# Ledger of designs, part 1: VHH binders against Probable acid ceramidase (asah-2)

Every score and structure here is a prediction.

Target 1, 379 residues: Probable acid ceramidase (asah-2), of Caenorhabditis elegans (q09551)
Amino acid sequence: RKVDNPDFQPNCLVGGPDIYDPAQSEKVLWFDVNLDLPPRQRFQQIAKAYKKEIHAVFDVLNYFLTIIPGVNAWELIGNMTASALDKGMIMNPYRDEVLGIAEVLDVPLGNLVFLNLFYEMSRFCTSIVAQTEDNKDLYHARNLDFGQLFVWDIAAQSWGLTEALKKVSVNINFFKNGKLLFKGSTLAGHVGVLTAMKPHKFSLSMNAKVQPDIINVAKWYMGAYENTDLQFVMYFDRWLFENCDDFQCAREKIAGVKLLTGAYFILGGANPGEGSVLVRNTTSVQFERKLFDGANDWFLLQTNYDPDKDPLFIDNRRDPGNACMNKLTRANVGMKGIFTVLSSKPNLNKTTVHTVIMSVTKGYFETFIQKCPNPCWAF
Structure headers, positions and changes below count from the first letter of each chain, unless a header shows other numbers; antibody chains aren't numbered by Kabat.
F, E and O stand for the ipSAE by ESMFold2-Fast, ESMFold2 and OpenDDE, each averaged over both directions (binder to target, target to binder). V2 = 0.75 x the mean of E and O + 0.25 x the DockQ between their complexes.
[cut] stands for letters that were removed.
Atom coordinates printed by the task and the answers are left out, and those that the model quotes come from them; centres of patches stay.

## First folded at step 1 (VHH)

Design b01 (framework vhh_brivekimig_d4)
Fold by ESMFold2-Fast, scan of step 1:
Structure b01 (fold): chain B 379 residues (1-379), chain A 125 residues (1-125)
Amino acid sequence: as target 1 above (379 residues)
Amino acid sequence: EVQLVESGGGVVQPGGSLRLSCAASGFTFSSYAMSWVRQAPGKGPEWVSSISGSGGSTLYADSVKGRFTISRDNSKNTLYLQMNSLRPEDTALYYCAKDQGYFDWLLPSYYFDYSSQGTLVTVSS
């Protein structure tokens, strides 16, 4: 298939004035989370700092749900989620961590839990893992795209939910036994991570599937489920970084875990060639792609589509992204090069909340808020 | 039926060494992370150490780092804990635990899922 789309043109930004320097981009704030504290206390500092911004996210979601006159859908969803939670939908310590946030925000627990689960259902992402030419470093980076169809602002030419989520993007240093355990990028108000790195050990980013299997989630709301060992992807990531110390442990746990929904796990390690994409369904690995499975496979790129499926015509970030990586060349793999690819349209679009750049070998981790000036694809 | 049988406990002087073993059956041993958990007299359960299914990754509680070594032999379905430089504070009943679904593995309530009898370690002069 062609890289071009009549509705948007891939614009690979490379060389000279087209190279984006991440040092010139807006960065999110860093917070410390001490895992030695009781779970209810762990996220309260972040919740207090972002109370207004998190309420703005709730306001956008509530406004969207008010499209049905006479139905308080936000209250109904909150009550249904609270009922499911009483049946063990979310395990400790995550339940108590979310409860602590709910207390600071003065919101019902069920609604905040729903927000955490809703983030797990994010549909559009681009993740890249790439090996430098000298084999010394591996770069792992992603765009998180979220907010499609949630309150278009005609004057600003932007999505209301995407703009609200930009304002709650944060970085966290997680501490355990008084020492840094791992770094994560998240949204204030939730306790899971979609993007994280243990310096000098391993990194992970997760992408949602465009066609998720929601039957296990539906079973929890209906009180009908066969097994209580099902894991939410975002909370499984937290567990993974608390319990694995290398690429091999992370790969084994990702391959073996049972999930409520399928997902793409993009994994990076500390040793040359430690980069993989695991395509997961709820019970097993469907596909696994590794760096250097082919002689010249120095990068892997994953969007929201299985490798054997074509992207939707209006959402083809795979082909332009691959083309831009090939145009960058392996010789230019580095922080600026990878950031430039993720700043190329349509991989950068109106739903891009943030961009994360990681290097396990350098211990580098930063989250950036990018603007997408017109012409910029809507989703 | 999952079964875990611990052995190797005993009485030892401070500074001494012991090696604990756990024989596992009823599940694919190499597919699961395994842990050692201990319970001292009058105290709640304390996680000691964990090892990945392949043996490639190990984790230790700060109280035992540098003194204890966890290992496994997947061909024999056996988990080990080598305990060196033992202290009176290490006196406890030691339990072998199978990873509980990859989420609650560090929660004490899940370590007793499979009727483990434990092995007693007493460090005294």
Scores: ipSAE 0.000, ipTM 0.127, lowest interface PAE 19.6, mean pLDDT 78

Design b02 (framework vhh_brivekimig_d4)
Fold by ESMFold2-Fast, scan of step 1:
Structure b02 (fold): chain B 379 residues (1-379), chain A 125 residues (1-125)
Amino acid sequence: as target 1 above (379 residues)
Amino acid sequence: EVQLVESGGGVVQPGGSLRLSCAASGFTFSSFGMSWVRQAPGKGPEWVSSISGSGSDTLYADSVKGRFTISRDNSKNTLYLQMNSLRPEDTALYYCAKEGSYYYDSSGYLFFDYSSQGTLVTVSS
């Protein structure tokens, strides 16, 4: 039996789809990344535009990691990561893409690679895929939550890392052979995609597990993965969008890949019923949930917990999110409805960095920065 | 090389209508969302409306919702803005915008890359 936290009761917004107001929502910047350019050049425009904001992220992380006097943990982690890179742990083109960013930012490569890996393992999320009542459209959306425990600002009543990450949230159009290949939402300084869509083909959001595979992370830092087929999720996501053209290809490749750490993969497709959540460990699929596994399963919602386990008492976004989707009803599935659910507390909270709304069938992709004024969890 | 050419502006009385057109070239038009952005004399740029690459999804600023209709013809590489019930406050230079050429910063300020001349709409008696 669950012991529910009163602070995590559903607080679904009144008015349902009518409360979504794009004119009141801040949208992130769009950039073009040309994959035909040499890897070192691909992300330099974004790095130049966000140099100050990325340094602010580093400042927050350095403050947190150097809180113990006499221990230069930021330098140590950077040096350890550089040592692992010297053993060939991160392959091109990703290594050179990150190197190009490091050159613009004037930071050590190891520290920037650590930041890229940190984004993959240390975020909380809510992802939703939902089928419209007429079966013509599928909506895929997510909140990215990050920054709890990283420098509370008493005056601003906010988390320092969350506020810094809001300022580096960007949208990218990826081009290859002179044509748009896919769209992604990410953080400036990261060469992976956190959320991405190939218009009219498929979409993906990836959620981290609350319990990452610590032994695999430790082995990676010790160089134990020098001779392995093991993939980093962030780079695998890039590869997937460069090599798959439909939902079935994406599902097959996600099911077969060997990963450094387990993750939740939320997939949307172009055809009715093409929505899935794959719960991955490092070697296999643990669970797969699909739209319409039950006759009334017109949506799937995934946070950061295995489907057969209860969320932590202080982090139950799953049950409120499901309740708000049920209150919305299938008839109101659309951009406004889904955005309203992800704007409902506690799915919208003080650690929410951004909200992405996608529709594969419509070719729609946008990232929004939302405010969560008090009363807002956490603090 | 992305090229956008706006037309259809003019002088109209309050309550009147105009239809703006934007001819696009230099990119795969159907693969990108398009928007209309306007700039009134002495003011910063203001987002007006957006349409997805397929034309299936549209968004409108509250100030124009119910009065303006955005549409596109992908066979002609042309974007349209049908403006009805025009008001003096709609007086502005109207710009066609390709996805990625305008953006909001973290403070909510709209930055716009002025790659075209726009088309002037004047609403006066």
Scores: ipSAE 0.000, ipTM 0.203, lowest interface PAE 16.3, mean pLDDT 79

Design b03 (framework vhh_brivekimig_d4)
Fold by ESMFold2-Fast, scan of step 1:
Structure b03 (fold): chain B 379 residues (1-379), chain A 125 residues (1-125)
Amino acid sequence: as target 1 above (379 residues)
Amino acid sequence: EVQLVESGGGVVQPGGSLRLSCAASGFTFSNYAMSWVRQAPGKGPEWVSSISGSGYSTLYADSVKGRFTISRDNSKNTLYLQMNSLRPEDTALYYCTRGDTAMVFPWDYYGMDVSSQGTLVTVSS
């Protein structure tokens, strides 16, 4: 059924009196990461710049996890993660990159690794890939939603974790051999990428599944996967951008990789029609949707639900988002048009941390922090 | 005591084939990704190919794709490299190396453990 609450009611801003211009919105800071440096050093500048903000994220998580009297769940989770690391499941350079950050932050390694793993298990996201009418450009954009159920602030009408994560959102230029290799949007303290683009080559955003397969993660914590080549999505994404130079390479590797969890991979390329959504389980591709599989499929939109499944009653961002894209029309595909769709409720909601807009063909990449003024849905 | 022993090198003509072997001992072989690295005379080490602990995933350097095949037999604790269509540029001392985990990425090679002698491959008439 429909949610009969004003905060949930869809409000597509396309063609409305309000102008939503990304040039007028708050942008995150850019940092350079030199992959030629020893792994321990690569992320230390970002960690130093955001030490207080990252500690605020830990404080919110610790508060939530230690709600049960007599149980220090944060310490337990940290110790369990450290024990799993001792079994050799996380490879260099990622282990040493995270270790370098932990040294700057003065936090236990296990807790920081847990935070890195927590980020790839984001429940709510919206990703869009859309082809311009002249076929010259492809736009790829996403909202990243984190912070559901993590400390509601009655006075501010906001989620504590979402507000903390807004403050650690950063953009990174990754360099190798003195050359720009790719661009990523991330959270300070994280060494993986969930949203990234190799200019003029390809782009990627990853969305979490609403029903994640956590059994493999649990088995990893228990040491049951000693003879496995299952990959963490966040580290696999970094591998893609270091080892693929086009859409077809990226598509092929995403289709063939074995994963610790299933995910949605939204992929954009440099050539007309290079846009896909690959619905991955741990071992195979379940579904693949491509631009122009149907004659009028000039865009693809993915939230957190398989294409043959209905969204949760209280979390239908798919239908309003698709309707808003259809109202935009193909003729208006561009930075401002796509930004307006992702600024439209409920795709913009109280858990939206940031919005990323990419164009592979233009080499454009930027991350924006948006406010969601009331009425605004809590999820 | 971790031990890796390479064998199977030799002198071959261009277009020829060789199969290299690496016998591993002193660790649980199937828990580790394995790689082949080569060092040509007067040059630094070059990564050639990697295989995951289970054998499910394989990766190749662009210079050897379609010509070389990496494989492993976990019951025999042995890594193999089948080299076809050999070129003079493939002349090198070939080493096998152990990764840090069962998973494989090309950038996992950060330095060669030279505890082994390697096996020499010479491609010439």
Scores: ipSAE 0.000, ipTM 0.190, lowest interface PAE 17.1, mean pLDDT 81

Design b05 (framework vhh_brivekimig_d4)
Fold by ESMFold2-Fast, scan of step 1:
Structure b05 (fold): chain B 379 residues (1-379), chain A 126 residues (1-126)
Amino acid sequence: as target 1 above (379 residues)
Amino acid sequence: EVQLVESGGGVVQPGGSLRLSCAASGFTFRSYAMSWVRQAPGKGPEWVSSISGSGGYTLYADSVKGRFTISRDNSKNTLYLQMNSLRPEDTALYYCARDTYYDYIWGSYPQYFDLSSQGTLVTVSS
């Protein structure tokens, strides 16, 4: 079947005031995670609820990696990760949280840890932060695109891994000292958060870089642990929400953290103009874009490419996404307007797992599963 | 053999200051995050502060933020806790702990510390 290239066919649903209703999309379920519990127990309720769906994710990955006769890449990757764990390469509480999940799922620990790490390194994304015309509210939203090239289903016209990941998308209320601390969106079986918000304080979404620092990843796997303060981005997100109460604290910690791989951090706050994109390498900030650096910069949009790089021809979501935001106009910035932009092709595509809409000022947080009806770009 | 030896405790009046030291041996000190944990009479262990292996990142319990400063000298294999504006509720035995696989981002949990050392007593009284 012929698949159209979205670079030549932008489909902005916006033609004036947004009339697209996110209530027509499937919402994910909410779960409570009590951070006062021992780490091993924290995610077991979610793991029990999603055991079948998480096994389906494993089945897709196993099928893809074992398709070549005589090569069991899934077993090899699991064994390599287990070897790294035996050398003490993963720190608590991450290790114990994942161990608790592995016990519920009855799966090898190495393969589950690999899945957690795979989520960090292998995602395409679109993140938006936008200020309303009256300066009272800021909206922050993202599409998580994952599953490119993992088992195409001809009959369903969909990616097997993307469809499996849709079914494990969850929202979490994180509690500490008996009170709600923050809200996050993640995938069942994963202990990090990909997108999170502390109501009335700040919000964060992380986008992966297309070229991670493979040398640091290789050093980690080989047990060369000379810098124990290198961090995986998704677990750093949880730390921010435990230790920061505003945009400035979050911005400073993001700027200073040492990372195993570079990433894009899209940050929103409670005060007018508190929106930024920090382009991080492993040790420093490479680029920083802020709301109103130019007089007309009422939104920032980040995909998976550095500002000075052109997107790949087959993955230009930046230019159509910016065009759709400009067509929306600032006057229509709101939950429905931003959701409509993220429902516009190619920002919505066959690899889109879920869409998160946040408003720090409203305290709003929700995750939606969207369908991408044909014609829809494959990746 | 992992060995941690605390010193610097004593009796001090409210508002006073003390500096605790922990001499570490038997492991590659720079490769481990280190923590201070205290235990007041009749209470369970309470995490106070943590520092990453490089010293680049620090975490503090809310009860001590702005008053205590954790630091380390990797060339001397020594961990420090500078305690200012001491309060009667800071009275406790203070232990340093090697936090194996501690992620500086997560903070340390008291239930996972090896508190096999003797500690150093801090008494804040009028």
Scores: ipSAE 0.000, ipTM 0.192, lowest interface PAE 17.7, mean pLDDT 78

Design b06 (framework vhh_brivekimig_d4)
Fold by ESMFold2-Fast, scan of step 1:
Structure b06 (fold): chain B 379 residues (1-379), chain A 124 residues (1-124)
Amino acid sequence: as target 1 above (379 residues)
Amino acid sequence: EVQLVESGGGVVQPGGSLRLSCAASGFTFSDYAMSWVRQAPGKGPEWVSSISGSGSSTLYADSVKGRFTISRDNSKNTLYLQMNSLRPEDTALYYCAKDYESGWYDSEGYFDYSSQGTLVTVSS
């Protein structure tokens, strides 16, 4: 048996809030990004610190893409992305931030831009927002799953891309006008934020759709780009944390933005009941789920499927995740309780890069790298 | 040492009722979710129901929803399963478990039948 991939039954670790202690997991390093610096300089210290690890990510992607005979697919996609970039798809300051990283890494700009875009289009996730029983605290947490089908290592029983991405996971404190503006969890080489929190104000995690509408991205690559108002989700997330100071502002901006791809936005706020999942297509909100839409809806859980669609039978993290939250109970909502749910299989699987735990009300933010011991789902 | 002792099984007619009990010791009972798992003759184990440590949340297999009720008394360290409208297909050995996932991995060597279970027979 090379992989253990049992049925997606609830295999909850939850019985009490202290059963699984996040302090025993590896934490990622913290870096400061000063947004008052010229864009090209903002991410260069992180790029210098992670140059070898980022090149390892490129090596895995290059190996996977260049397996097609007679075609250097990595070179081709890099050149196509560079050609498309000339059409003005990525706006400043993000374009110059990525350019600054490319200069440090000594890699073609197109390949680095493709890596940034790839993170938006092809990652899988579980996100949770939950209100404590006393209504004083809100917890927001997520697993970032990435690396399915990218170089399985039989001896290590792991995905090559997932293991490489674990090594580039970082926490960032973003400063503006000399003050801490917000905190984010990301991957070194990426200038967007996948998971972020403005302490005591609001939090956000973004999940990709399993079957996204990428027509606008396809138009860009094909040279038929016609709408300059469209935003990449990852760059819009950065803009959101720089321009909103509360849950309501964040919610309204997410509802109104025009996007290159659809996505799930999971929002947490500072006040009791401030939790939402917005299901976005490129132009509108398709669906919104709020904390306490039902009297007992003290948590929201989002994976990678629309609410009216069944998960693929081989990728049902929604049903076991919901079952584990219900087994935890509202009385046990807290950092350790939520972490234990996200450490339960299949929500923790071989593609899980990292786990982020946030509390807007406490101002808490940490990213953890977990091991998934066998038996563990391969994807 | 963790100890679980099931009781309350017996022979009952279709449409009848039984109440199963599980006496727990060796751990802080209220800190752990508890489950009922059953194994019919010649079949693999099937998860039946779970209850949170506080008792505020319950889960049921589709095959028993509306007929079975799981409950607990934390002051007595006891788990219960009230079974109503019993059917011949409910005939099985019933086990209580500190975590219901332990019953799913018997084919991989992770299922521990440390207790004898309690036999429920629904006949004639």
Scores: ipSAE 0.000, ipTM 0.117, lowest interface PAE 20.8, mean pLDDT 77

Design b07 (framework vhh_brivekimig_d4)
Fold by ESMFold2-Fast, scan of step 1:
Structure b07 (fold): chain B 379 residues (1-379), chain A 125 residues (1-125)
Amino acid sequence: as target 1 above (379 residues)
Amino acid sequence: EVQLVESGGGVVQPGGSLRLSCAASGFTFSSYGMSWVRQAPGKGPEWVSSISYSGSDTLYADSVKGRFTISRDNSKNTLYLQMNSLRPEDTALYYCARETYDSWGYEAPDYFDYSSQGTLVTVSS
């Protein structure tokens, strides 16, 4: 059943029947966050609106982590995170923003901070940046895949954590000095942005590495990075959108920042050819791929693997994703074309929480929740 | 034209060992991941093991993990499956398969994910 198993055969929708249908994909709700408000107040409206859904995410994680009888790993992790926070390991305003959410949700601060950090370590993503044939527009899009190995429901053929995370997906308009500053896609309860765009300026998505530097995270819990300038990627993303107004500024800051763990930064800009993938370790740029490094490099696609490494067989979204983009061709780069590629299996799979489509030049930003009908790859 | 020729099957008693080979031609073998897939009589295909284009990464089905070892020799364009501690449940026709796309995601010329005749492994007492 090679055709029924995405990991043996990619199901490119490009070149077949057009399946793009906005009516079959739910859009997430939009919220305004005023950065001029005190940090504790900024995210409380979202937290109130999603209190039940965020508690459902906590319930799934707590259930999974209490597998060992007599040991509450979720409580232990929360207490360890609270201890680390006492050492000043998360900078303001992010600490106070998370604290404000914890107050609304009536949950321990440490557990909510752990949830925020857990999102930083999201393993499976696909990001694409592609230049239109007329050079007028650049499209930037991503799938966020999260929840594999967290409570498989045999009857529903779905992951419990993935289904819970679909319900907390939100869009945010960030305001500062009374003006729209940037747009972001995130998960309610999280103060970072996983995908964001400053209209007419630049866009960013970040992907986790399959082999994150978890030793650095462990050292952070033990206070080894006290009094350093190391940043979590999601908080650095917030800082970046508040302090950069173009692609060049964003590229330079991403290249120079010191990070607690490595990540892939996928950048889009407002000018023709402004698209890059920066493969970051904790201290430097390991690899950089740019649009039109080769004459035919009109798109860049990044999953969760370094360019010189093979994806794991059960998680090969790079090879089918690249093939589907090549089948789309540059002439068909646009919202529908890119959405169709990200709706192609296995890039769309049972762990796909949401899909974001952005165009910096058009100022377009939207997040979609897609269903993956069977046959659909579980991982 | 892509050609994959499996060999090394046979009849063996439970607890025995066999080494399967797959000779590849008609494409740049070192640019593609390879897999072993088996089909027991009257059942659908079951994925067994995969290996990356460089040989640096391997993956196994839970049913064979610890008993089977996949390997490749890019200089000989040959894929191998070392099968140890064989069980009656391992009785199947074994196929090697090329991934449809190379390591950079380009569609392989003239490949439709079609395997050769396969090689029969029978584990009986």
Scores: ipSAE 0.000, ipTM 0.117, lowest interface PAE 20.5, mean pLDDT 77

Design b08 (framework vhh_brivekimig_d4)
Fold by ESMFold2-Fast, scan of step 1:
Structure b08 (fold): chain B 379 residues (1-379), chain A 125 residues (1-125)
Amino acid sequence: as target 1 above (379 residues)
Amino acid sequence: EVQLVESGGGVVQPGGSLRLSCAASGFTFSTYAMSWVRQAPGKGPEWVSSISSSGGSTLYADSVKGRFTISRDNSKNTLYLQMNSLRPEDTALYYCAKGHPTYFGELLSYGMDVSSQGTLVTVSS
């Protein structure tokens, strides 16, 4: 980190001559989802709008999984998932929501369900929650990093899956009983939310753990969780925003829920100091960090490593991110400041699909697509 | 075209020492950071150490801190790794890499470029 070579130079953009302005970045499109509609109809507008782009994601996954001669892994995985579905393994309304999408896309249901499950696993992320100096506002933001090891394009110097996922990133306004319920950021074809906010109430981003619980996934395919209330994290996020109206409710439900896999939950609220990171295993809270646990803890940053673990040197987004936040200082916490930190390498890298900026107190929610031209970390 | 030739590996007893060398050609060596990466039998690549273009700054993996020293001679286009207090766990094929392993594309390109042979270090036990 104290190296003087261009390949090693810290790319913390805070205090530089170039000002990162999220208004100049590519924004994703907004769609309305009416939860009062029958589940099969809820996501069909988005599926129709993104049919070509979703098929491109399928093509990248099919290419990767069928590179081994004599093995059609994509077809096998789709058939296995369809078999699990026939046993009632995915709860309504999510099952019927995915079915409605499959009808529009004209794809096998099993493969689309696998895509929804795939979004649950194998993601790297950086999430930040930070309190302004005047205590009036809290900013919550994240980078979603996905596509590492999925088809490196030597000519484009990019990951094929990451580039495809950028093109299916969308924002959703969820309506219930004729009124706005919450806002979410997701990928077209998926019915869960990766990042969401209930304006003036609370916000959430979920980071995956590096190793998913493969035994629990195997048990799910075997039917062991049939007729249980065990939730996939992204579907639990949907349930949470439909059933909680404040930070305290969200915190308690996250702490008590039983999950198929462990995850990091980063929470923001409407009141000063309402920011936390809950490190969840399948049954309990392993660790909890809160804003102002220490006097200087005006922000929390979570990547994909437990607090008691050091990140791998080749995947150390935690230390540069923390350094950039400290360089930003609390006085400069705001939309542009936080966006600048998440635009700083290696937090912005070749696997970064999108960046979400939220403010619960302002009701602000937006998703941005960023480019990472060379020199840029591959992950 | 980048060419890197590693040498200096061999068989040593636990607690012994070895010095690895990497002869570089095909690029302006003095303008690039350089790294050592190793791959133990049956395991994936592990980054070991990096050095800045001038030699003024160094980084080490936690597993080798205090035991290994990376250095370079820009006048000879050569990178070195001095390995002391060797352990059986240090047994691996050692590779010289142009740049820093945070650029996975370089590590991936190096793995795809079969022209580099590496140098084998075996710590007996």
Scores: ipSAE 0.000, ipTM 0.107, lowest interface PAE 21.5, mean pLDDT 77

